VH-VL binders against BTB/POZ domain-containing protein At4g08455. Designs and how they scored, part 28

Target 1, 243 residues: BTB/POZ domain-containing protein At4g08455, of Arabidopsis thaliana (Mouse-ear cress) (q6dbn1)
Amino acid sequence: MRCISCREEYLPRNAGTCKECYVEAGETEEELKREIDDLKAKVAFLRLSSSLDHGTSSTSRSFTDVVLIASEDNAGSPPIPAHKSVLVSRSPVFKAMLENEMEESLSGTIKISDVSYDALRTFVYYLYTAEACLDEQMACDLLVMSEKYQVKHLKSYCERFLVTKLSPDNSLMTYAFAHQHNAKHVLDAALSQIVENMDKLTKREEYMELVEKDPRLIVEIYEAYLSKQVNTAAGGTSTSKTS
Below, E stands for the ipSAE of ESMFold2; O stands for the ipSAE of OpenDDE; V2 stands for 0.75 times the mean of E and O plus 0.25 times the DockQ between their complexes.

## First folded at step 18 (VH-VL; framework fv_socazolimab)

Design B1 (from A1 with light chain K97R; at its last look DockQ between E and O 0.65; V2 from the best seeds 0.77)
Fold by ESMFold2, look of step 18:
Structure B1 (fold): chain C 243 residues (1-243), chain A 121 residues (1-121), chain B 109 residues (1-109)
Amino acid sequence: as target 1 above (243 residues)
Amino acid sequence: EVQLVESGAEVKKPGSSVKVSCKASGGTFSSYTISWVRQAPGQGLEWMGRIIPIFGTARYAQKFQGRVTITADESTSTAYMELSSLRSEDTAVYYCARSPIFYYKHGFDYWGQGTTVTVSS
Amino acid sequence: QSALTQPASVSGSLGQSVTISCTGTSSDVGGHNYVSWYQQHPGKAPNLMIYDVSKRSGVSNRFSGSKSGNTASLTISGLQAEDEADYYCSSYTDSSRWVFGGGTKLTVL
């Protein structure tokens, strides 16, 4: 019998599709479903500002009314122009800041400390496009910014990226980082990596350092480990007796 | 953009101590480790120890255990290295260097400019 | 002396390729330890060139790293005058410490 998809012969089991091609097609389908969900979230994020895009324009001019400044490297950090309406529609924190007659609303200047100009520029670009070029460090920087400014779409974007970069080697520090910055998806993935590699990781100096930092985190690791042990054994069934 | 800036050069007497600062800017301090590496004149690089700010913990090379203390202040994004009981052979350029937590075992991606500590009588 | 062994010097003509070796043990270079390479010009801080043996850190494609057994290698193709510098290998050991090679002076003639 020949597989319809790959045209290789196989033992009869499925109606013209071998196990290998069936599994591969299923994996591709799940990948496309995830991409569709991501695109739906991106469209929803961008549609919050569609009212500003409605209408016609003969000049294609942009009228910015606020600037953001990376204040930590003030010298040589150019201001980043933006629209208050975009900031407010993407961030509840900017909404509260700019709509409540605060210093930033009156001055038209938002000073942001502890960020690089490149990170701030990338953050603002994301607010307009829902896209950013990430590496691991930029993703950490934007994750922290997204938590501070409550930009959930960006936080999810950064978390998905960081999860793909997770490894047993970086799992201990990433676990503590995710815990401190409320990155639940990264936290769960790091915890899973730690539990799966417990024998190796508990011998590392970094594990003892995590114990020193916060024993509560160690309790969480062991609770997850114990839960895995009982789930591994949970395939058993009881056999009842009668009198 | 990303910068590590060390405190200025120092001249010290044998038996004294030195404390060098390393101000980190342009990044998330909790997302990397800070190491101290020294280089004596005409010699190679020598790792002294590091701190993991997200843990708040430090570890040292055996050679320096008991003489070196590395600390960090997250509120100022600054790491410190203090070396005590100075000797003439401690004359060197002292670098701070960072290693991001996602690839902390892969090397130091940014270095300070180096600060010279001279120990002479 | 350093825990990792490098040749004291290497030389090559413009346009040639050179290879710098870094030999250690199964606890610092062998196995799955990561080996990184740094370039240091006179009076400057080291600059990371390769931050794992097969990975590039925004550096020219002329620089490449490899590892076999307990020996890592940095290969520089198409030598340019600017490549004249000291080169160091480094590893994070199984004992959770960093070690450096003794350094290699590259002369371009």
Scores: ipSAE 0.778, ipTM 0.871, lowest interface PAE 0.7, mean pLDDT 83
Fold by OpenDDE, look of step 18:
Structure B1 (fold): chain C 243 residues (1-243), chain A 121 residues (1-121), chain B 109 residues (1-109)
Amino acid sequence: as target 1 above (243 residues)
Amino acid sequence: EVQLVESGAEVKKPGSSVKVSCKASGGTFSSYTISWVRQAPGQGLEWMGRIIPIFGTARYAQKFQGRVTITADESTSTAYMELSSLRSEDTAVYYCARSPIFYYKHGFDYWGQGTTVTVSS
Amino acid sequence: QSALTQPASVSGSLGQSVTISCTGTSSDVGGHNYVSWYQQHPGKAPNLMIYDVSKRSGVSNRFSGSKSGNTASLTISGLQAEDEADYYCSSYTDSSRWVFGGGTKLTVL
């Protein structure tokens, strides 16, 4: 029989497609599924909670405009205008700040510490669009900010990006960073990278620095390493019995 | 904008110590390494050492081993370099420089304005 | 750690090209691609120009980097008056430290 996709001859046991085309189709399907899930998540993130529909007469204080300011010491960076309604809808932390008549709500000014103007601008832009142009540094900055302000969608976005930038060379640093900022996906990926390259990384000065910093992290690394070795050994024994 | 702001100029006597600060603004301090680089008058750049704030560990050039101490305070996003047993040859501009941890081997993307340290009798 | 070797000075005319060499060892320049170049004007802090041997850090395409063996090179094409400065190469080392070259003074004629 000829494959419907590639027109190559395949063994009749396969339902109209060759093994290769079937695998490719499966991979494409999985990619599309991921894309759909991402789009759904984006749409959900961008939905403004219409607090208007719950009929209870509480005077829905119309949120006025607010400005965000990066660090007091940045003499000269312009304030970033935003809508309280958008901030409240995207961040539980902003919601808490602005609904409880805190200083930020009264003044219409939110001061954001330890962030660059560019990072803050990008952060605010993301709250409106769910889009950001990331490099490694911006991703780190936004990850930290997303954690602080509990913007889960942004945190996930940053973690996914950082995972794609992992290498043996940056894995130890990334691992430590991920621990410090509770970035689980990045942590797992970094750990995997370290375990795969233990022969090289354990000889590096940075590894010794990590040992000095927190020997518990080293224990975690070795536990993961041992687990991998055991699993590999177990998988090798099962394939030899079927021949 | 990311800035590294260093402490002011220092005049010291031989045998004394100097401590220079470098305050980082506009970013996550823990996502960077901080290096100290000095430049004597009319001379080239000389790497002194670095600290990884997330590790709290420093490494030094062999030339300065035992005389230099680099520390970092994450709460204030400030790095420090202390140089002891000062000599006339230590007269230089001292720079702090930043390297992102994800590509810390790429180089120094931001520099402080430099701190002039003069050692004179 | 011994400094990387650079020529003390180079000169070129406006519009011409110049190349600055940086020679190290197998434990630094020759061991990996973690070579960077810095431009320094008088009284100013250094500025990163090139990293990873050949990647530009927000600078003009007139600046290019390359490496062969233990020698990295910075090429500046179409020389302009503002290019007159000191240039330093730097390399990460196998001991997880940094080393700088001795610097090269570029004069534009």
Scores: ipSAE 0.838, ipTM 0.936, lowest interface PAE 0.6, mean pLDDT 90
ESMFold2 (binder alone), look of step 18: mean pLDDT 90; pTM 0.928

Design B2 (from A1 with light chain D94E; at its last read DockQ between E and O 0.73; V2 from the best seeds 0.80)
Fold by ESMFold2, last read:
Structure B2 (fold): chain C 243 residues (1-243), chain A 121 residues (1-121), chain B 109 residues (1-109)
Amino acid sequence: as target 1 above (243 residues)
Amino acid sequence: EVQLVESGAEVKKPGSSVKVSCKASGGTFSSYTISWVRQAPGQGLEWMGRIIPIFGTARYAQKFQGRVTITADESTSTAYMELSSLRSEDTAVYYCARSPIFYYKHGFDYWGQGTTVTVSS
Amino acid sequence: QSALTQPASVSGSLGQSVTISCTGTSSDVGGHNYVSWYQQHPGKAPNLMIYDVSKRSGVSNRFSGSKSGNTASLTISGLQAEDEADYYCSSYTESSKWVFGGGTKLTVL
């Protein structure tokens, strides 16, 4: 029997595809489903919100109508030109800032403190493209910015990235970071890492430091640990592994 | 970009204290740790202690226990190191250095310019 | 006062490769512990070259790290005059404290 997809001979099966091609097809279908979900989320994020249009003149202005400036960069960082329509469509905070005759709306300048030029540039680029080049530090910077400006799509993007970077070693500090910055997905993933590695982590100095910081976080960790133990104790062993 | 700027050089008498500041910019202060590392003239690097700003907690090398206090002010993104009971052997350049929380065991990716502290009679 | 042992000096000719060793214990260098490497030119702050066995972003491919047992190694290939500097290893110990090696002066002949 030859597989229809790869044309290789395979064990006797009456399906026309070998086990390797069947597994590859299932993996491909799952990848396509994830891609479709990602594209739907990107389309929703990139959609412009409804705004009253006052453009009744034939005279056009420049394509951009606002600039953002990283005020913490003492090197005189370049202004980042942008469109108010994009900013208000992506962020309720920019919407309130720019549509309600605040100082920034009148001046056409938004000064953002506590951010590097590179982080601000990446943030603005994301508002236009739903893409960003991340490393762990940039993801933390953008996560904090996304929370400040309520850009949920970017927050989720940063959280997914940071979850892939979790390890037992960084889980305690990451748990505290996620708790402080309301990063629910990172928080849950860090909690899972901590619970799975309790014996190792409770011996680290960083664990005692977390106790000093906030015993309520420790209570949350132990409650999750105890819930895991109760569920495991209630489970049967007769189905040890489903093949 | 990412930058750690330390306070200026200090000349101190034996028995006094020194407090060095380290202002961080271009990053999220709660996403990394700050260590203090000193280097006496012609000698190697010596770790003194560190603070984890997201915890607000500090830990110190045994040699400096009781003489060093490391603090952080998240609102100004500034860490401080205070070394008390100074003696001539404390003459050194004092560096602050950071280590991001996601790979905090991997080393110090950015360093301050160093603060020269001279202890003289 | 260093907890990690490095040779005091090493030398190499232009274009050759040089390896600097860093020997510790199972509590700092060995096992799953991470070792980082720093280059320091006179009058300058140290600069991170290798974190664990991986290069820091923007560091030349000529620098590489490796580890075997309780010894970590920094290898510099294609030696250049600018590589002449002091090199330090460091580790975050199982006691949750940082330690540094004593430093190695690299001389380019």
Scores: ipSAE 0.780, ipTM 0.886, lowest interface PAE 0.7, mean pLDDT 84
Fold by OpenDDE, fold request of step 21:
Structure B2 (fold): chain C 243 residues (1-243), chain A 121 residues (1-121), chain B 109 residues (1-109)
Amino acid sequence: as target 1 above (243 residues)
Amino acid sequence: EVQLVESGAEVKKPGSSVKVSCKASGGTFSSYTISWVRQAPGQGLEWMGRIIPIFGTARYAQKFQGRVTITADESTSTAYMELSSLRSEDTAVYYCARSPIFYYKHGFDYWGQGTTVTVSS
Amino acid sequence: QSALTQPASVSGSLGQSVTISCTGTSSDVGGHNYVSWYQQHPGKAPNLMIYDVSKRSGVSNRFSGSKSGNTASLTISGLQAEDEADYYCSSYTESSKWVFGGGTKLTVL
């Protein structure tokens, strides 16, 4: 029989498509599902909570324009204009800051410490568009900001990006970074990279530095490594019994 | 803009110690390493050592081993380099330089303005 | 660690091309692609020009990097007056350290 998709001859045991095309179709379906989920998440993130419209006329007037200023040390950086309503809708931390008549709410100025102008600009832009042009450093900066201001969607976005930039070479430092900033997805991915490359990484100076300064992380690495070895050994014994 | 701001010029006597600071602004301090590189007058660049703030560990060039100490304070995003038992040959401009952890082997993308240390009797 | 070997000086005329070599060993330049180039003007900090042997760090396409064996090369095409500076190569080492070349003074004639 000829495959409906690739038109190659395949064994008649498969209903209409060859094994290769079936697998490819499955992969495509999974990719599309991920894309749909991502789009849904983006739409949800960008939705302005309609519940703010039902609040008393007095509360709506309180969410006027605000400016964000990057760190006190950059007195020369231009302020970034934003809408309080957008900030409040995207960040529980901004919501708390602006609803409690804090200085920021009264002055219409929010000072953001320990961020560059570019990072802050990108952060604010993301709050409006759910889009950002990231490099590795920007992703790190925005990840930290997203954690601080509890912007979960941005944090996930940054983590996904950083996972794609993982390599055996940077995995040890990235693992420590992920621990420090509660980046679970990055942490898991980095740990996987480390475990897969233990033979090489344990010989590196950076590994010895990690042993010296944070033996807890080393224990976690070895636990993961051992778990993987046990699972691999168990899987190998099950395939030998069916032949 | 990301900046590394170093402390001011120092004049020291032989046998004394100098401590230079490097404050990083506009970035996540734990997401990069800090190296110290010096340059004697009319000479080339010389790597002294580096610290990984997230590890809290430093490594040094063999030439400076036992005489240099590099530290970092994450709370202030500041790295320090202390050089002891100063000699006239230690007269140089001292630079701090940044290497992001994701590509820390690619080189130094940002540099401080340099700190001039003069060792004179 | 021994410094990487660079020529002390090179010169070229406006609009011409020049190449600066950086020779190391199999434990540094020859062992991996972690070679970078820096430009330094008088009284200024070095600026990263090239990383990973051939990747430009936001600089003009007139600057290009290559490597063969234990020797990395920086080529500057279409020389301009502002290109007059000191150039340093650098390499990461197997011992997780950095090494610099001795530097090359480029004079534009």
Scores: ipSAE 0.877, ipTM 0.954, lowest interface PAE 0.5, mean pLDDT 90
ESMFold2, look of step 18: ipSAE 0.764; ipTM 0.876
ESMFold2 (binder alone), look of step 18: mean pLDDT 88; pTM 0.919
OpenDDE, look of step 18: ipSAE 0.831; ipTM 0.933
ESMFold2, look of step 20: ipSAE 0.762; ipTM 0.875
ESMFold2 (binder alone), look of step 20: mean pLDDT 88; pTM 0.915
OpenDDE, look of step 20: ipSAE 0.839; ipTM 0.935
ESMFold2, fold request of step 21: ipSAE 0.774, 0.759, 0.762; ipTM 0.885, 0.875, 0.877
ESMFold2 (binder alone), fold request of step 21: mean pLDDT 88, 89, 88; pTM 0.917, 0.923, 0.918
OpenDDE, fold request of step 21: ipSAE 0.873, 0.876; ipTM 0.953, 0.954
ESMFold2, last read: ipSAE 0.746, 0.766; ipTM 0.872, 0.871
ESMFold2 (binder alone), last read: mean pLDDT 87, 88, 88; pTM 0.913, 0.919, 0.909
OpenDDE, last read: ipSAE 0.875, 0.876, 0.875; ipTM 0.953, 0.953, 0.954

Design B3 (from A1 with light chain H32Y; at its last look DockQ between E and O 0.73; V2 from the best seeds 0.78)
Fold by ESMFold2, look of step 18:
Structure B3 (fold): chain C 243 residues (1-243), chain A 121 residues (1-121), chain B 109 residues (1-109)
Amino acid sequence: as target 1 above (243 residues)
Amino acid sequence: EVQLVESGAEVKKPGSSVKVSCKASGGTFSSYTISWVRQAPGQGLEWMGRIIPIFGTARYAQKFQGRVTITADESTSTAYMELSSLRSEDTAVYYCARSPIFYYKHGFDYWGQGTTVTVSS
Amino acid sequence: QSALTQPASVSGSLGQSVTISCTGTSSDVGGYNYVSWYQQHPGKAPNLMIYDVSKRSGVSNRFSGSKSGNTASLTISGLQAEDEADYYCSSYTDSSKWVFGGGTKLTVL
């Protein structure tokens, strides 16, 4: 019997579809479900929910009503024009900043320190489109910005990207970085990498430096390691304790 | 865009100290390490030490242990290297260089323009 | 004091290939240690060319890195006049310290 999809011969169990194509179809269904969930989250993120109306004349300007400027220490970067309604809809922090009589609301200028122009431009583009082109460094920059401005959709996006880039080599520094910036998913993934490579990593100087930084982080690593040892010794119990 | 800006050239006497600054801009300071590398005239590159800002810890090449101190100030995104007990052999260009934490073992992707330190009597 | 050994100089003709070696130990070049390569023109800071023996970021495909045992190699094909520079290898060692090679002066004939 030949599979109708790939036309390879197979033994009858899933009539008309071989086992490999049946499994591949199931994998495709799961991918489509993820795409649907992502699109739903993107639609929710892109909605404008602000009650503020910052109306502008359609003939007198571009309808932008605020500018963002990268880093006070990088005063030569170009301003990025934006819409308060977009910023307020995507970020509770911008909502509080721009709907009150804060300095930024009155001046129409938001200065964002410690970011490059490229990172700020990518951040603003994400607020409009829910899309960003990431590399590891951009993801770190945007993760920090997303935490500062409470843009949860972007934070999740950056975390998923960074998790795919974890390795034993970068796990100790990434663990500390994720801890400092409240990046739970990156933190958990880095912790798993550390535990899986404990014998190698405890011999590196960076491990001793982490002890010097904060012994409480070492306690978290120990707790996760002990939980894994219990799980392995008990034949893979479904419950484990992590910090 | 990403930029490391070092402090200006220094002329020093033997036995004194020098402190060179390296201001980083265009990135998240806690997401990379900072190293100091020097190069005497006509000579090769010599790693002196590094700081990991997310840990707040520094480590040094054995040759410089005891007379080099590397620090960082996260609030200003600035690293510092102080070299004490200067000798004429310390005449060199001093570079700061960074390595991002996700690929920190892969090398230094951005360098300062270098600070010339001249030690003469 | 260099921990990694490079030839003092190499030369090649325009359009040809040249290979620069970098020899160390299992604690710096060998094993899973990464070797990086820098190009330095006179009066300029070094520029990272190879950040992994098999990966290149933002660098021409004319530059490639490889390693075998405790020796890493930088190969530059299709030599051009601007390739004339000093080249350094570097590694982050098992002791969590950076080391550099002594440098190689490439002359393009």
Scores: ipSAE 0.775, ipTM 0.886, lowest interface PAE 0.8, mean pLDDT 84
Fold by OpenDDE, look of step 18:
Structure B3 (fold): chain C 243 residues (1-243), chain A 121 residues (1-121), chain B 109 residues (1-109)
Amino acid sequence: as target 1 above (243 residues)
Amino acid sequence: EVQLVESGAEVKKPGSSVKVSCKASGGTFSSYTISWVRQAPGQGLEWMGRIIPIFGTARYAQKFQGRVTITADESTSTAYMELSSLRSEDTAVYYCARSPIFYYKHGFDYWGQGTTVTVSS
Amino acid sequence: QSALTQPASVSGSLGQSVTISCTGTSSDVGGYNYVSWYQQHPGKAPNLMIYDVSKRSGVSNRFSGSKSGNTASLTISGLQAEDEADYYCSSYTDSSKWVFGGGTKLTVL
């Protein structure tokens, strides 16, 4: 029989497609599924919670405009205008700040510490669009900000990006960073990278620095390494019995 | 804008010590390494050492080992360089420089304005 | 750690091209692709121009970097008056340290 996709001859046991085309189709399907899930998540993130529908008469204080300011020391950075309604809808932390008549709500000014103007601008832009142009540094900055302000969608976005930038060379640093900022996906990916390259990384000065910093992290690395070795050994014994 | 702001100029006597600060503004301090680089008058750049704030560990050029101490305070996003047993040859502009941890081997993307240290009798 | 070797000075005319060399060892320039180039004007801090041998850090396409063996090179094409400065190469080393070149003074004629 000829494959419907590639027109190559395949064994009749396969339901109209060759093994290669079937695998490719499966991969494409999985990619599309991921894209759909991502789009759904984006749409959900961008939905403004219409606080209007709950009928209880509490005077829905119409949120006025607010400005965000990066660190007091940035003499000269312009304030970034935003809508309280958008901030409240995207961040539980902003919601808490603005609904409880805190200083930020009264003044219409939110001061954001330890962030660059560019990072803050990008952060605010993301709250409106769910889009950001990331490099490694911006991803780190936004990850930290997303954690602080509990913007889960942004945190996930940053973690996914950082995972794609992992290499043996940056894995130890990334691992430590991930631990410090509770970035689980990045942590797992970095750990995997370290375990795969233990022969090289354990000889590096940065590894010794990590040992000095927190030997517990080293224990975690070796536990993961040993687990992988055991699993590999177990998998090798099962394939030899079927021949 | 990301800035590294260093402490003011220092005049010191031989045998004394100097401590220079470098405050990082804008960004996550823990996502960077901080290096110290000096430049004597009319001379080239000389790397002194670095600190990884997330590790709290420093490494030094062999030339300065035993005389230089680099520290970092994450709470204030400030790095420090202390140089002891000062000599006339230590007269230089001292720079702090930043490297992102994800590509810390690539180079120094931001620099402080430099701190002039003069060692004179 | 021995400094990387650069020519003390180079000169070129407006609109011409110049190349600055940076020679190290197998433990630095020759061992890794972690060569960076910095421009320094008088009384100013250095500015990153090139990293990873050939990647530009927000600078004009007139600046380009390359490496062969233990020697990295910075090429500046279409020389302009503002290009007159000191240029330093740097490399990450196998000992997880940094080393700088001796610097090159570029004069634009």
Scores: ipSAE 0.823, ipTM 0.927, lowest interface PAE 0.7, mean pLDDT 90
ESMFold2 (binder alone), look of step 18: mean pLDDT 89; pTM 0.922

